# Designs tried in a protein design chat: VH-VL binders against Adapter SH3BGRL (SH3BGRL). Part 13

Target 1, 113 residues: Adapter SH3BGRL (SH3BGRL), of Homo sapiens (Human) (o75368)
Amino acid sequence: VIRVYIASSSGSTAIKKKQQDVLGFLEANKIGFEEKDIAANEENRKWMRENVPENSRPATGYPLPPQIFNESQYRGDYDAFFEARENNAVYAFLGLTAPPGSKEAEVQAKQQA
Below, E stands for the ipSAE of ESMFold2; O stands for the ipSAE of OpenDDE; V2 stands for 0.75 times the mean of E and O plus 0.25 times the DockQ between their complexes.

## First folded at step 9 (VH-VL; framework fv_diridavumab)

Design j3 (from e3 with heavy chain D103E; at its last look DockQ between E and O 0.71; V2 from the best seeds 0.00; counts 0 for: pae E 3.0 > 2)
Fold by ESMFold2, look of step 9:
Structure j3 (fold): chain C 113 residues (1-113), chain A 119 residues (1-119), chain B 111 residues (1-111)
Amino acid sequence: as target 1 above (113 residues)
Amino acid sequence: EVQLVESGAEVKKPGSSVKVSCKASGGTFSNYAISWVRQAPGQGPEWMGWIIPILGIANYAPKFQGRVTITADDFAGTVYMELSSLRSEDTAMYYCARDEYWESGMDVWGKGTTVTVSS
Amino acid sequence: QSVLTQPPSVSAAPGQKVTISCSGSSSNIGNNYVSWYQQLPGTAPKLLIYDNNKRPSGIPDRFSGSKSGTSATLGITGLQTGDEANYYCGTWDSSLSAGVVFGGGTKLTVL
């Protein structure tokens, strides 16, 4: 299952929009996911901090939501998700198989030829 | 190099409120936890609460819940702590401190400001 | 009264090694990261150790931290007279009285 770490109470418009963009994409494409709120739940905060790889953290401070995992496997932050979407590679980014008939499946079929 | 500067010392009467500010120079607060910690004369430090401005949360120690409010003004680079219903036992040095890794350790401390509660 | 227990004092001669213990519970030290602070008289606390055993930039490697179960230890080798201070452990406590808690402090005297 895809797990998206978010801050429900964020005062940052930019973070709220990024979270909505990720969650909205998952819902629109019927990809199952769980939200993990780091603002209301200290265990989620600790888990996110401990499981985002060091090379994906800012130089100082907390890694900013949203942070995307497949089960416990880190997949990336918003920038990584955005790049995957621009390249029609979101299912691969999430560690999922692209559905038949999707744009991503069509691109993969062309590349395998 | 970041420095934290608290507002000046205050003398207050019991039952009143105090609002102390903490301003960062050479840095930002937005993605850090900023704690308020007080220390009464001859005592160890006592955590009052924190704010994480980018996440929009503030948490308070149970002892101070209902009496303390911590807020941030990211535009001004300033965090505030307001303590209400002051008692003589609130006389202490008050520090703001930055926590580099939320819940890990407070790496930058202000020099502190004294709040004295007397009648 | 502190929820974390530290010895009230320790002493040793210059050049020696000391350890300072910090004892807590599963709701604090057991499941959370421990930090250590040095406080010289008349000054704010200074972070020595974070994340149980990591040093901020500028802290010499003669300061070390470790954690086992519900106890944490600050080690100081090569003691110098400038190390005379109060030392506090700190950690998050996840119980219903949640928040950062500090030990009662240990006064280090370098004789």
Scores: ipSAE 0.373, ipTM 0.772, lowest interface PAE 3.0, mean pLDDT 86
Fold by OpenDDE, look of step 9:
Structure j3 (fold): chain C 113 residues (1-113), chain A 119 residues (1-119), chain B 111 residues (1-111)
Amino acid sequence: as target 1 above (113 residues)
Amino acid sequence: EVQLVESGAEVKKPGSSVKVSCKASGGTFSNYAISWVRQAPGQGPEWMGWIIPILGIANYAPKFQGRVTITADDFAGTVYMELSSLRSEDTAMYYCARDEYWESGMDVWGKGTTVTVSS
Amino acid sequence: QSVLTQPPSVSAAPGQKVTISCSGSSSNIGNNYVSWYQQLPGTAPKLLIYDNNKRPSGIPDRFSGSKSGTSATLGITGLQTGDEANYYCGTWDSSLSAGVVFGGGTKLTVL
């Protein structure tokens, strides 16, 4: 299951938008996911801090939502998601198999040919 | 070197409100949490609440909830703490402090703002 | 009464080692990272230890922290006169109304 760490009560329009982009994508593609609210749950905050890899953390401060995991495996932040989406590689980004008939699957098939 | 610059000392009457400001020398709080911690004379620090300016999320200690308001102007790199319905027990040094990981430890402190509440 | 319990005072001679205990519960120290602060007279608190046992830059290694169960300990070796101060432990409390809690403080006197 994909886990998306979010701040549900964020007053930041930018953060909200980024969160919605990720969640919306997952919903639209019927990818199962779980939201982890870091605004209301300190355990989620602690877990995210401990499980976002050091090399993926910002230079200063706390990693900002959304942060995306596949189970316990870190997948990336919004920028990583966005890049994956632009390259039709979101399923790979998520550590999932691209469904048949998807653009991503087609690209993969061509590469293997 | 990052510094937190707090507003000047305040003398207030009971029942009034005080608003203390905390400005980051760098002009931004980035993705840090800024806590307000007060310390009455001869006592230990008491956490009042915090704000994550970039997220616009504030949380308050139960003791102060409903009486304290923490706000941020991230553009100005300034955080505010307003405490209403002041009473003599609110006389204290009020510190703003930065927490890099929100609950890891406050590594940068302001010099404090003395608030005196007296009739 | 502070949520976290510290001894009100400790003392030792220069060069000696002192330890300051901080006792809490499962909802605070038991589940969260502990920080330690030094407060010299007339100054703001200074972070000495974070995440139970990590030192910020500039803090000498004669300061150490540890946590076990619902208790934390600050260790100071090679005690110096300049170490005379109040020391506070702090942590997040995961109770219904979550927030930062501090110990009552320990006054360290260098004899």
Scores: ipSAE 0.739, ipTM 0.912, lowest interface PAE 0.8, mean pLDDT 94
ESMFold2 (binder alone), look of step 9: mean pLDDT 88; pTM 0.919

Design j4 (from e3 with heavy chain D103Y S104D G105A; at its last look DockQ between E and O 0.74; V2 from the best seeds 0.00; counts 0 for: pae E 3.2 > 2)
Fold by OpenDDE, look of step 9:
Structure j4 (fold): chain C 113 residues (1-113), chain A 119 residues (1-119), chain B 111 residues (1-111)
Amino acid sequence: as target 1 above (113 residues)
Amino acid sequence: EVQLVESGAEVKKPGSSVKVSCKASGGTFSNYAISWVRQAPGQGPEWMGWIIPILGIANYAPKFQGRVTITADDFAGTVYMELSSLRSEDTAMYYCARDEYWYDAMDVWGKGTTVTVSS
Amino acid sequence: QSVLTQPPSVSAAPGQKVTISCSGSSSNIGNNYVSWYQQLPGTAPKLLIYDNNKRPSGIPDRFSGSKSGTSATLGITGLQTGDEANYYCGTWDSSLSAGVVFGGGTKLTVL
């Protein structure tokens, strides 16, 4: 299952939008996910801190929500998600198989042909 | 160069509260955490807690849990530390520091705010 | 008394090398990166080392850090009179009461 770590307490419009974009995408595509609030739950915060890979951490400061995992596997942040979306590769980004008939599946099929 | 500017020295009575401010010279803290660290005379630094202003998330040392409140005005680029129920042992220099790195390496420090608690 | 243990004092002559130890446990130094701070008299602490052995910009290479197990070490070569200060190690403690913890500090005297 996809896990999205978010901060419900953020006053940043940008962060809120990014969180909403990710969650909205998952909902719209009926992709199962769990929302993990790092603001309301210390355990979530701790887990995110421990499981965002060092190489994926920003040069300075803390990783900003949303942070996306597939189970325990880190998938990326919003920028990575956004890039994947722009390239019709969100399922691949998430570590999921693109459903038949999806644009992503079509692209993959063409590449294999 | 980023600087942290803290509010002026405080003299407080026991049982009262103090609120110290820390302002970033650049106006924002971005995705940094701001820690509060105090140092009593002749003692080493003691971590009190931190806040990530942009996320509105704060964490406190167990010792100060329930007595300290760290808040932020990200728009104003200011972080606040309020310590209540002051006692003489709270007399110390109070520093705000920027946590630039993941594991709480504090690379930018304020000059400190002296808080004196005396009857 | 401090979560991390440091020798209270070290001393050496100019030009010599000194080492400052910092001992902790698995929940702090064992599982987390160690930072070192220099505090000159009457000033705020200054970051010397982060992530066990990395130097911030502006910190000379005569300052070094290392970590092994639940212990960390700060090394200072080519000791200068200006290095006389208190030095503190710090790290995150991953216990249930998570937070930053510091050593008790080491006073370095340059003879």
Scores: ipSAE 0.573, ipTM 0.875, lowest interface PAE 1.0, mean pLDDT 93
Fold by ESMFold2, look of step 9:
Structure j4 (fold): chain C 113 residues (1-113), chain A 119 residues (1-119), chain B 111 residues (1-111)
Amino acid sequence: as target 1 above (113 residues)
Amino acid sequence: EVQLVESGAEVKKPGSSVKVSCKASGGTFSNYAISWVRQAPGQGPEWMGWIIPILGIANYAPKFQGRVTITADDFAGTVYMELSSLRSEDTAMYYCARDEYWYDAMDVWGKGTTVTVSS
Amino acid sequence: QSVLTQPPSVSAAPGQKVTISCSGSSSNIGNNYVSWYQQLPGTAPKLLIYDNNKRPSGIPDRFSGSKSGTSATLGITGLQTGDEANYYCGTWDSSLSAGVVFGGGTKLTVL
């Protein structure tokens, strides 16, 4: 299952919109997911801190939500999600098989040419 | 280089509250965690809690829960610590400190400010 | 007593080496990152070591850290009189209502 770490209490409009963009995409495409709120849940906060790979952490400061996992496998942040969507590669980014008839499946078929 | 500056020393009466501010030289705290740590005379440091201002997350040490509130004003680039129901044992040097490395380690410390509680 | 146990004092001659221990439990040192701080007289603490054994920029390599089980060690070689200070270990403690804990400190005297 896809797990998206979010901060429900964030005062940043940009962070709130990025979180909503990710969650909205998953809902619209009927991709199963769980929200993991780091604002009120210390266990979620600790887990996210420990499981974002060292080479994916910023040089300074904490990685900002949303942070996206498939089970315990790290997939990326908003920028990685955005790039995957622009390249019709979101299912691959999530570690899922693109549904037949999806735009991603069409692009994948053409890339084999 | 960043420098943290706490507000000036204060003398308080038992039962009152104190609110100490912390500013970073050159701007806001953005996505950093800011801790408050106190140190009584002749004692080791004692962590009080932390805030990540951009996320709106604050966490408090058990000893201080119910008495401490840590807040931020992103516009002013300032973090605050308010300690209520002051007692004589709250007399200490109070520091703000920044955690940049994600290892619960405080890499930048303010110079500290004294809060004295006496009747 | 502190949650993390350090010897109250340690001493050695200039040019020598010293180690400072920090003893805890599985809820803190055993499962979390250890940091070390130097506090010179009249100053704020200064980070020497983070993530058990990493040095921030500007900390000379004669300062080293290690961790084994529920214990951590700060090593200082080539002792200088300017190293006289209190040294504190710190880590996250996952016990009831988690938070950061510090050791009680070790006073280093360079004789």
Scores: ipSAE 0.323, ipTM 0.767, lowest interface PAE 3.2, mean pLDDT 86
ESMFold2 (binder alone), look of step 9: mean pLDDT 88; pTM 0.920

Design j5 (from e3 with heavy chain D103Y; at its last look DockQ between E and O 0.69; V2 from the best seeds 0.00; counts 0 for: pae O 4.2 > 2)
Fold by ESMFold2, look of step 9:
Structure j5 (fold): chain C 113 residues (1-113), chain A 119 residues (1-119), chain B 111 residues (1-111)
Amino acid sequence: as target 1 above (113 residues)
Amino acid sequence: EVQLVESGAEVKKPGSSVKVSCKASGGTFSNYAISWVRQAPGQGPEWMGWIIPILGIANYAPKFQGRVTITADDFAGTVYMELSSLRSEDTAMYYCARDEYWYSGMDVWGKGTTVTVSS
Amino acid sequence: QSVLTQPPSVSAAPGQKVTISCSGSSSNIGNNYVSWYQQLPGTAPKLLIYDNNKRPSGIPDRFSGSKSGTSATLGITGLQTGDEANYYCGTWDSSLSAGVVFGGGTKLTVL
């Protein structure tokens, strides 16, 4: 299952919009997911901090939500999600198979022609 | 490079409140956590609480719950600590400190400001 | 009493080595990262060690940290008279009263 770490009480408009963009995409495409809120849950904060790979952390400070996992496997942050969406590769980014008839499946078929 | 500067020393009466500010040189606190730590004369440091402004998270040590409030103006790069119902045992040096890593350690400390509670 | 226990004092001659212990429990040192701080007289604490054994930039490698079980140790080699200070361990405590805890401190005297 896809797990998205979020901060429900974030004061940042940018973080709120990024979280909404990820969650909204998953809902619109009927992709099963769980939200993991770090605002009121210390164990979720600690887990996210410890499981975002060092290469994916900011140079300083904490990794910021949203952070996307498939089960315990790290998939990326918002920038990675955004790039995957722009390339019609979100299912691949999530470690999922694109549904038949989707834009992503069509693009993959054309690229392999 | 980065400096944290607390507001000036205060002398307060028992039962009153104090509000201390902490400003970062060169900008905002971004996604860092900022702690308030006090140290009474001859004693070790005592953590009061922290704030991560960008995440909307503030936590307080149980000893201070209900008496301390930590807030931030992230645009101004300023964090505030307010301690109410002051008692003589609140006399201490008060520090703000930055933590770059969750649970890792406080890498930048202010110089501290004294709060004295006496009649 | 402090949640984290440190010896009140340690001493050694210049050029020698000392270790400073920090004893806690599974709710703090056992499951969380340990940091160490130096406090020279009249100054704020200064971070020496973070994440159990890592040094910030500018801290010489004669300062080292380690952790085993529910105990942590600060090692200082090549002692200098300028190392005379109070040393504190710190970590997160995950018990019912979650928060950062510090040890009571260890005064290092270099004789």
Scores: ipSAE 0.306, ipTM 0.765, lowest interface PAE 3.5, mean pLDDT 86
Fold by OpenDDE, look of step 9:
Structure j5 (fold): chain C 113 residues (1-113), chain A 119 residues (1-119), chain B 111 residues (1-111)
Amino acid sequence: as target 1 above (113 residues)
Amino acid sequence: EVQLVESGAEVKKPGSSVKVSCKASGGTFSNYAISWVRQAPGQGPEWMGWIIPILGIANYAPKFQGRVTITADDFAGTVYMELSSLRSEDTAMYYCARDEYWYSGMDVWGKGTTVTVSS
Amino acid sequence: QSVLTQPPSVSAAPGQKVTISCSGSSSNIGNNYVSWYQQLPGTAPKLLIYDNNKRPSGIPDRFSGSKSGTSATLGITGLQTGDEANYYCGTWDSSLSAGVVFGGGTKLTVL
């Protein structure tokens, strides 16, 4: 299951937009996900801190939501998601198999041929 | 090296409010959390609350809930702590401190602002 | 009174080793990272240890931290006169709506 760590009480318009982009994409594509609110739940904050890889942590402080995981595996932040989306590689980004007939699946098939 | 510069000492009457500022030298707070911690004379530190400016999220200790307000001005690189309904027991040194990561500890401290509440 | 319990004072001679304990509960030390702070007279607290046993840059390896269960320990080896200070442990407490809690502090005297 995809886990998206978000801040529901964020005062940042930019953060809110990024969160909605990720969640909206998952919903639109009927990808199952769990929403983890770091603003309302300490355990979510702690887990995100402990499980965002050191190399993926910003030098300037806290990892910013949204942070995306597949189960316990870190997949990336919004920038990584955005890049994946632009390259039609979101399923790969999420660690999921692209559905048959999808553009992503077609591209993969061509590359393997 | 980042420094936290706090506003000057305050002398207040009971029932009044005080607003202390904490400014990051040379920049903004970025993705850090800024905590406010006070220390009464001869006592240990007491956490009041924190704010993550970039997220616009603030949390308060239950003891101060409803009486303290922490705000941030990202443009000014400044965090504020306002404490209302002051009483004599609020007399203390008030520190702002930076937390580099979630629950990682406060690695940069201001020099503190003395707030004295007396009739 | 403090959520975390520390011995009020410890003392040792220069060059000796001292340990400072910090006792809490499952809602704080049991489930959260512990930090340690040094406060010299007339100064703001200084971070010594974070995440139970990690040292910030500039902190000598004479300072060490450990955690077991609901208790944490600060170790200081090669005690120096300049180590005379108050030491505080700190962590999150889930029972306090995710608030930071501190120990009551330990006064270290270098004999």
Scores: ipSAE 0.021, ipTM 0.705, lowest interface PAE 4.2, mean pLDDT 90
ESMFold2 (binder alone), look of step 9: mean pLDDT 88; pTM 0.919

Design j6 (from e3 with light chain N31K; at its last look DockQ between E and O 0.74; V2 from the best seeds 0.55)
Fold by OpenDDE, look of step 9:
Structure j6 (fold): chain C 113 residues (1-113), chain A 119 residues (1-119), chain B 111 residues (1-111)
Amino acid sequence: as target 1 above (113 residues)
Amino acid sequence: EVQLVESGAEVKKPGSSVKVSCKASGGTFSNYAISWVRQAPGQGPEWMGWIIPILGIANYAPKFQGRVTITADDFAGTVYMELSSLRSEDTAMYYCARDEYWDSGMDVWGKGTTVTVSS
Amino acid sequence: QSVLTQPPSVSAAPGQKVTISCSGSSSNIGKNYVSWYQQLPGTAPKLLIYDNNKRPSGIPDRFSGSKSGTSATLGITGLQTGDEANYYCGTWDSSLSAGVVFGGGTKLTVL
């Protein structure tokens, strides 16, 4: 299951938008996911802090939502998601198999041909 | 070098409110949390609450819940702490401090703002 | 009265080693990272140790931290006169209405 760590009470329009982009994509593609609210749940905050890899953390401060995991495996932040989306590689980004008929699957098929 | 610049000393009457400001020298707090910690004379530090300005998330110590309000103007790089219904026991040095890792420690401190509550 | 318990005072001669204990519970030190602060007279607290045993830049290796169970310890080796200060442990408390909690502080006197 994909886990998306979010801040439900974020006052940042930018962060809200980024969160919605990720969640919206997952919903639209019927990808199962769990929201982990770091605003309302201390354990979520702690887990995110401990499980975002050091090399993926910002130089200073905290990793900002959304942070995306596949189970316990870190997948990336919004920028990584965005990049994956632009390259039709979101399923790969998420560590999932692209469904047949998807753009991503088509690209993969061409590459294998 | 990042510095936290706090507003000047305050003298207040009981029952009034005080609002202390904390400004980042760099103009922004980025994705840090800013805590407010007070210290009464001869006592240890007491955590009041914190805010993550970029997220707009604020949390308060139970002791101050309902009486303290922490806000942020991220554009101005300033965090505010307002304490209402002041009592003599609220006389203390009030520090803002930056927490880099949520609960990992406060690595940058302001010089403190003295708030004196007296009749 | 403080959530975290520290000895009120410790003392040692220059060059000696001193340890300051910090006792908590399962809801704070037991599951959260511990920080240590040094406070010189008339100054704001200064972070010495974070994440149980990490030193911020500029903090000499004379200062060390450790955590075991629900207790933490600050170690200071090669004690210097300039180390005379109050020391506070701090951590997050994960109980209801979670927040940062501090120890009552330990006054270190360099003899």
Scores: ipSAE 0.384, ipTM 0.834, lowest interface PAE 1.4, mean pLDDT 92
Fold by ESMFold2, look of step 9:
Structure j6 (fold): chain C 113 residues (1-113), chain A 119 residues (1-119), chain B 111 residues (1-111)
Amino acid sequence: as target 1 above (113 residues)
Amino acid sequence: EVQLVESGAEVKKPGSSVKVSCKASGGTFSNYAISWVRQAPGQGPEWMGWIIPILGIANYAPKFQGRVTITADDFAGTVYMELSSLRSEDTAMYYCARDEYWDSGMDVWGKGTTVTVSS
Amino acid sequence: QSVLTQPPSVSAAPGQKVTISCSGSSSNIGKNYVSWYQQLPGTAPKLLIYDNNKRPSGIPDRFSGSKSGTSATLGITGLQTGDEANYYCGTWDSSLSAGVVFGGGTKLTVL
């Protein structure tokens, strides 16, 4: 299952918008996911600081939401998600199989050819 | 180099309130936990609470629950601590301190400011 | 009485080593990271160890930290007279009344 770590009470407009963009896309494409709120839940907060890779952390301070995992496997932050969406590679980015007949399935088939 | 600067010393009467500020000289507090810690003369540090501005949450030690409020300005460049219903035992040095992750360790401390509650 | 228990004092001669213990519970040291602080007279606390055993920049490797079960230990080798201070352990307590807890402190005397 896809897990999106978010801060539901964030005071940052930019973070709120990025979170909404990720969650809205997943909902619109019927991709199953769970929200993991790091604001109210210290276990989620601790897990995120421990599991976001070193090269995906800010230079200092707590890693910025949203952060996207498939089960326990890190997939990326907002910028990585945005890039995957622009390249019709969201299912691959999430570690999922693209639906047959989708634009992403066509792109994936062309890479093999 | 990041430095934390608390507002100036205060002398207060019992039953009143005090509001102390903490400013960062080399950045903001946005994605840090900012704690308030006090220390009475001859005693160890006593954690009062923290705020994590980017997450929009604050947490308070049980001893101070209902008497303490910790807030941040819109840029998270200044954090405030307000302690109400002051008693003489609230006389202490008050520090603000920064923790990169709320659970890691307070790596930057202010110099502290004295709050004296008398008469 | 502090939530975290430290010995009130320890002492050793210059050049020797000392350890300072910190005893807690499963809700604090048992599941959360431990930090250690040095406080010289008239100054704010200074972080020596974070995340159980890591040193901030500028802290020499003669300071070390470790954790086992619900106990943590600060080690100081090559003692210097400037190490004479109070030392505090700290950690997050994840109980229903979650918060940062400190030890009562250990006074290190360098003979």
Scores: ipSAE 0.582, ipTM 0.828, lowest interface PAE 1.9, mean pLDDT 88
ESMFold2 (binder alone), look of step 9: mean pLDDT 88; pTM 0.919

